# VH-VL binders against Apolipoprotein N-acyltransferase (lnt), part 13

Target 1, 229 residues: Apolipoprotein N-acyltransferase (lnt), of Prochlorococcus marinus subsp. pastoris (q7v0g7r236to464)
Amino acid sequence: WQTNMPTREKTNFKNQFINDKLISAQKIALSNDAKLLITPEGTLNNNFNLNFKSKIRMLAGGFRNSKNGLRSSLLGYQIGDKTYSSFIDKHRLVPLGEKIPGFLNIFSRGLSAVGGIQPGSDSRFFKWKFTQPLAIAICYEITDGFKIRNAVKSGAELIISAANLDPYPRKLHYQFLSLARVRSIENKKDNIIISNTGPSGLISEEGKIIKLFDPNTEQNDVVNPNFSI

## First folded at step 4 (VH-VL)

Design g13 (framework fv_rovalpituzumab)
Fold by ESMFold2-Fast, scan of step 4:
Structure g13 (fold): chain C 229 residues (1-229), chain A 122 residues (1-122), chain B 107 residues (1-107)
Amino acid sequence: as target 1 above (229 residues)
Amino acid sequence: QVQLVQSGAEVKKPGASVKVSCKASGYTFTDYGMNWVRQAPGQGLEWMGWINTNTGNPTYADDFKGRVTMTTDTSTSTAYMELRSLRSDDTAVYYCARLYEESWGTEYFDLWGQGTLVTVSS
Amino acid sequence: EIVMTQSPATLSVSPGERATLSCKASQSVSSNVVWYQQKPGQAPRLLIYGASTRATGIPARFSGSGSGTEFTLTISSLQSEDFAVYYCQQYYDWPYTFGQGTKLEIK
């Protein structure tokens, strides 16, 4: 689900609004026989709970509290969950004081502005019971080819790239898409991209754009990746 | 017939554990979640938690976290609720109840077991 | 947690009369309220869900209403079999919580 909600306004929405949007997104997903619903990075507010039991497996961008601080995560909801039952935390943060290329500097500055977010585990491998293993990249993590490659070596059959690029310039959106294509090619795996305002869509294992959503629009759509070895 | 049949009454000493079973029949076990609700003598109903029968993931009420375990055996269509470190105030009738989800956001217990009386006394 | 409060604790009415039972939530639960009937020695029986939808097999004399924080169960013409304890329950959020019950007894 490409949410197309301004980042600033998203954090001020009541949980009821997000729940209503998720119900709508899941209804659309199920009417199209989708097996998994994916939302952009940061879609759910801190301490968010569903007002309903999830009807579909869902990977929702959001936040979770840990004893070591707030984590930015992709939260896993199984069918029947009201609260996430699995998660993968955003790991790749640009260290303070490090020299970085210009566009990566924009990513790190944006992330730092959300103070209080702690990095999590460096593993990008994610597996639910009875599902294909996934390699997960949350925003900046798409620049770390080594970690994505390790997830694929561990058995991941599909790459999921989730982001919130709304605060960043348009040129960075295109760079994100280019990096997603490179990750698909080097690992020979399809890549599903989901972002708040775009780009969102499906990239083949050959780096071809199979499907691309209209940028700056709210859109629910179905993509059918190949789970090839 | 669509029904939930629970195990028989138990008498336990403080500090012991009890494991109550709930056998489902007449429907596809994994299509519905299973809840556990207890009722102390002369008191109201208290929700303990539920288990997703398809995934095996339990969710417990805070008052019971750390001493309750909910499990399922899909091959026998049976749900289990184990309560440990029993206290006298755990004396209650324990019910299993099927979660029916009719529409988005609409959830209710449409089928209940007959109840299992657990008495905790010295 | 969301606290459900029922009133009155006991309601004494005669057969053929109308009974009105109240249930109040500590915060808005939308219409996510269920009503159950329980007779001595029996498991609870589903009556109403979604605040106002009568469950299959439940007589038309039972009706539910309300939204937000105030909910009501009405029995329009009491039959002898209706004397029982009635519980309201919210399913808006976990933990699911029940009211303390209203005992309906013969006057």
Scores: ipSAE 0.011, ipTM 0.490, lowest interface PAE 9.7, mean pLDDT 75

Design g14 (framework fv_rovalpituzumab)
Fold by ESMFold2-Fast, scan of step 4:
Structure g14 (fold): chain C 229 residues (1-229), chain A 122 residues (1-122), chain B 107 residues (1-107)
Amino acid sequence: as target 1 above (229 residues)
Amino acid sequence: QVQLVQSGAEVKKPGASVKVSCKASGYTFTDYGMNWVRQAPGQGLEWMGWINTYTGEPTYADDFKGRVTMTTDTSTSTAYMELRSLRSDDTAVYYCARDYEESWGTEYFDYWGQGTLVTVSS
Amino acid sequence: EIVMTQSPATLSVSPGERATLSCKASQSVSSYVVWYQQKPGQAPRLLIYYASTRATGIPARFSGSGSGTEFTLTISSLQSEDFAVYYCQQYNDWPYTFGQGTKLEIK
């Protein structure tokens, strides 16, 4: 689900609004016989709980409090869950004052602006029940081909790339899409990309764009990834 | 109470295969992944791979790819590990171990089977 | 793969003393380190996860600390039942890797 919920400094959507949107998204997903609903990075607020039991498996971008601090994550919900039962945390943060390449510099500064977010494990291998193992890239983690390759080497069958690119120029949106295509080609695995305002869609193991959502629109749509033997 | 009960000790000739079982009880079998870890006499622990108990899909460590097979039988809540083309250096205690969580940040092995000694000798 | 190095290989201490065991990762593992205790003839037992969180039923004399690449397990007042081999393991990246163990023995 491409949410088209613009990100603004000090602007947060209310939990009730997010719950209402999730109910609508799940209804649409179920009416299209979808097996899994994926949301963009940062969709759910900190300490978010569903006000209903999930009716579909869901990977939702959001925040979680860990024992060592606040994490930006993809949160796993099973059917029947009101709170997430699994997660994978964003890992790429840069120390203050460190020089970074221009492309990566923009994404890193976005993280530091939020404040209080701690890096998680740098593994991109997500071992989650009810699905094949996944390789996960949250935002600019897509630039780290070595770690995505490690996840695929470990058994990941599909790449999921979740982002919130609304604060960034459109040129970076195209660069993100290009990197996602390269990751698919390198690993010979399909890549599902999901971003707040786009790009979102499905890229084949050949790097072909199979489906691409209209940017800057709210869109619920089904994509069917393929697996190689 | 969570319990993992493994099959009994085995003695095999070089080149043979061994299949170790791990029967789970006290929890919903498909809610947790199962890992296999071995320990040669007097040596440390070596991770061999894991299996997704819901889907039945295994992932193997590189050192064991091509000669290990992990399977499950959900109806009996049992996981199996078969190791082929046995060599003398495969002599070890083989453990099954349950994932606590399926995701990073909380992933660790909270319950272990009692171990199965596999001896490979001619 | 991430290499976990434990030191010392063997630590000889007397009951009632403090023991400090080290575990070093070849690259950052954040706080994703667990410690296990293994007694002869037994399966490993979970002691500490997330570098410093004690598992259920583990006595307060066991404490873990560290982050990034350096981790420590401390046993503040050794009891006779604490003499065992201790293993650290990282779960930050695949494959999961163990240290070679530190054997705690009576002096």
Scores: ipSAE 0.000, ipTM 0.447, lowest interface PAE 14.9, mean pLDDT 76

Design g15 (framework fv_flanvotumab)
Fold by ESMFold2-Fast, scan of step 4:
Structure g15 (fold): chain C 229 residues (1-229), chain A 123 residues (1-123), chain B 108 residues (1-108)
Amino acid sequence: as target 1 above (229 residues)
Amino acid sequence: QVQLVQSGSELKKPGASVKISCKASGYTFTDYGMNWVRQAPGQGLESMGWINTNTGNPTYAQGFTGRFVFSMDTSVSTAYLQISSLKAEDTAIYYCARLYEDSSWGTEYFDLWGQGTLVTVSS
Amino acid sequence: EIVLTQSPATLSLSPGERATLSCRASQSVSSYLAWYQQKPGQAPRLLIYYASNRATGIPARFSGSGSGTDFTLTISSLEPEDFAVYYCQQSYDWPPYTFGQGTKLEIK
């Protein structure tokens, strides 16, 4: 689900809007026999709960509180869940104000827009009950080929790249897509990319764009990746 | 102290409109959804829908669109049900009920109910 | 839409007897089922939630069991105040949540 929702300050109104959109997205996913619904980074606000029981397995980008502070995560919902039952936290944060290569400097500026996020575990391997193991890259983490490769070596069968690219210039959106393609080629794994305004779609293990959603539109659509050990 | 108090009974002619109120007290009104349930004479409970008290957005069950409107006023912690173009078949007791979300069990249930408002539609 | 069917429609028993009320769902609702009691002239009262948990203040003689499509409410020894109508309700499907048609428990 490409949400096409601008980045805004959290409100209760936005939470109900997200719930209504998730109901629609899950209904569309189920009508197309999808097995998993994926949302972009930062889709769910902190302390978000579904106002319905999930009807499909879902990986939703969002925020969670931990004992060590606020985390940006992909939150795992099993069928029947109202609150996430699993998660993988964003690890790769760069110190703000440090000099870095031009395109990476744009990524580091985006971290300031989210604010207060603490890094999680550096493992990009996500083993979720009743699903194939996944390699997860949240936004900037797509630049770290070594960590993604380690997840694939641990048994990940598919790469999922989730982002919220609204804080960044449009030129970076295409750089993100290029990096996602490189990761697919390096690891011989399909890559599902999902971001709130795009790019979103499916990249093959050869780096070929199999499907690409229309940018800056809300789109609910199904992609069929190849799982490979 | 925690309670839902509904407006009094109404006697209306076919074609009239009625607006039923449900005033919450003893808790934060916007923390829980408000559901409307109808019970026709001698019949069972029929869910009509609910209103999200944080957003004011109503959701209607099938068969309760068009003539039925859920609304609310957070300044007085009150939810409203309006029925337009009343028909004899609308004769029923209307209940409001709080949708409690139990985080320990991940479940929802109606833990607090209004006393009911009888609406009689007769010519 | 998930339809809940309760049986029997009417159950006639005497005080002290055991009552067993059934609720069947048209598709699985897992454990997301609640039971309510309604006495004449009164609003419904929550008895059981999540199939088997007693609500606050509900006497131990009330118990719920079941999962999936078949659920049971049991009253181990009927008291005079227990003669009422009982409704099951599912909270598994999309809101708004639906009720069964009710079982009337009456004195023989």
Scores: ipSAE 0.005, ipTM 0.465, lowest interface PAE 14.0, mean pLDDT 76

Design g16 (framework fv_flanvotumab)
Fold by ESMFold2-Fast, scan of step 4:
Structure g16 (fold): chain C 229 residues (1-229), chain A 123 residues (1-123), chain B 108 residues (1-108)
Amino acid sequence: as target 1 above (229 residues)
Amino acid sequence: QVQLVQSGSELKKPGASVKISCKASGYTFTDYGMNWVRQAPGQGLESMGWINTNTGNPTYAQGFTGRFVFSMDTSVSTAYLQISSLKAEDTAIYYCARLEYEDYWGTEYFDLWGQGTLVTVSS
Amino acid sequence: EIVLTQSPATLSLSPGERATLSCRASQSVSEYLAWYQQKPGQAPRLLIYYASNRATGIPARFSGSGSGTDFTLTISSLEPEDFAVYYCQQRYDWPPYTFGQGTKLEIK
């Protein structure tokens, strides 16, 4: 689901609105025989709970509280869940190198808007029941090819790249798409890209764009990745 | 009357193909998914998969990929099951059953069944 | 794949007795379990959906209970027409939904 909900600091959607949109997205996904619903980074507010039992497996971008502070995550909902039952936390939060490319600095500044976010595990390998193992990149984690490659070596059969690029210039949207394509080629794995305003779609293991959603539009659409070599 | 009517019994040789029809009447065909269920002689029910009548997309259970094809024709409100390269173990009664989706969130189930089609594969 | 195991395989009872049929899932299916009745030479008939909701036209003597991995279909007082094969089905995993192997309810 490409949500097209601007996430600039002034945009704060109430949980009821998000729940209504999720019900609609799940109905559309089920009517199109989708097996998994994926939302962009940061779709769910902090302390969010579904007001219904999930009818489809879902990986939703959102936040979770841990003893070590607030985490930005992809939250896993199994069928029947009202609260997430699994998660993978965003690890690569702040570039610390002396030679930081300008675009990475812009990503870092945007993340500061949420305040108090702590990095999670550096593993990008996500093993979830009833789903093939996944390699997960949240926002600029797509720049870390080594970590994605390690996830594939651990058994991941599909790359999922979730982002919220609304705060960033168009140039970074293009760079994100280009990096996603490189990751697909490097690992010979399909890559599903989900972003709030785009880019979103499916990239093949050869780096070809199989499907690309229209930017700046709300779209619920199905992509069929190939898990077989 | 709301009903699902399936085509008649088939007797086939190994290696042949068969196409079973399931004609819906009394309701809007595209409002319900169409599921296929197999029952071998003296055995229980075995889910084969379903077709989304709104999109035309089939979903197959493990073991029913390749030789089995679900299709439909909305103009005649009919779903089809085609089995290619028939084997003796395909001998069974095949049922179609409708599944509510979309409009009835949380209430989807197989509320209407066809009468079944016996397919016998023998040399 | 979620495997549903029904017990007993065969249950012999007399009219007027209470029947209790069990269905156990290999993993949690929450409340997404349905029960069907099949008489010889007939298609299955929906009895219960969402573990405990009785389908339209189904007599009150049929009731379902349970959640997670353990489910029960109860017939409070057997009528002659209730002697049939009963199947549970999970709707938790993706379609196609899997069935249990069935419990045959027969006259003693």
Scores: ipSAE 0.000, ipTM 0.407, lowest interface PAE 16.1, mean pLDDT 75

Design g17 (framework fv_flanvotumab)
Fold by ESMFold2-Fast, scan of step 4:
Structure g17 (fold): chain C 229 residues (1-229), chain A 125 residues (1-125), chain B 108 residues (1-108)
Amino acid sequence: as target 1 above (229 residues)
Amino acid sequence: QVQLVQSGSELKKPGASVKISCKASGYTFTDYGMNWVRQAPGQGLESMGWINTNTGNPTYAQGFTGRFVFSMDTSVSTAYLQISSLKAEDTAIYYCARDTSYEDWGLEGDYFDYWGQGTLVTVSS
Amino acid sequence: EIVLTQSPATLSLSPGERATLSCRASQSVSSYLAWYQQKPGQAPRLLIYYASNRATGIPARFSGSGSGTDFTLTISSLEPEDFAVYYCQQRYDWPPYTFGQGTKLEIK
């Protein structure tokens, strides 16, 4: 019941833990010649800064403060960054108390637990300083085929799907993977799926699963599912 | 005692191939990346690329693709640089240099700490 | 790529004088810049890392300063063995690392 700790002390403890995890993830990624590290939605706390210089390009799920309020985002770190230098904000938020399809209802409940989050731009196109422009789907945004198609029309060559699936039953984790496969096939683009408790991996443009990590065993748990190379 | 020992000088004709070695001792070979640096006569240091000693995968700088091959043999703690279809412009001293350990990467102690003595490759007539 | 430009190309001084060598980066490298010394016929030797930290065994007369795009190596009082070529190297990006073109420090 560490919830009785002051908020600032809780945040500092969690930020130290996240920094340690990111250092470990980057070391593992670099030891395996990774060029990009991707973390799940919500990996970073609000006001998070690295206590080290990033040695790999990283897309980290987290939150950013804007003049207009909190944003849920994928935060882009270039090599050398301690603070993110790029971002793409989550667009699709759903009101609580309205009828929402079953699995979308569960997704929206998890996201709405963090107060003050504002929806971002409806564009899922992320033009970043590496060779491939991206189409980004954060959590249930993978269900919006129209916006992913628009990102591909804008030049995206790879789809990134990032989710925090902690609140959801395991069967929904595999439904998420199925949706990502459909988006990959529809757009003829590879899809990289990152989640913190569900399956993650690399999917080809044909929807073929190239590599899948499932944290349902202690061995899968040892191979941290919070990153993809 | 950490040491990087490179193979001896080479005199080659244009179109020949050369393979130079960099033998490491005094540390765990696979814990540190190995970089290759070229220095043409009277010129400065030029990064050629590196080999990830943990995976065996090479990365080449722009201009060093095709004719240049980085490889390694963990059983003898040795990194290799092979240059094929030698040209006069390849005449240079080639150095291997040990990078910061993978464990300490990205922290303040980021540098090349040990260098090989260099291997002179001369390409003429 | 990050381009490093060193100046001057050649610096002619006498023993006992102060040497100041400059290295400018085409984009910010924060503090992740190292300096190496190369004597004739020898491999380079690390002098300074993280812009201002002296490597083990390096005499106190060597110091580094700067951050971002502008860096300086200073030798407070030249000894005869200090006449060599000096290179800066950015450690900011992923390898392969970029070196400056070098500054030759020669005896007057």
Scores: ipSAE 0.008, ipTM 0.489, lowest interface PAE 8.4, mean pLDDT 75

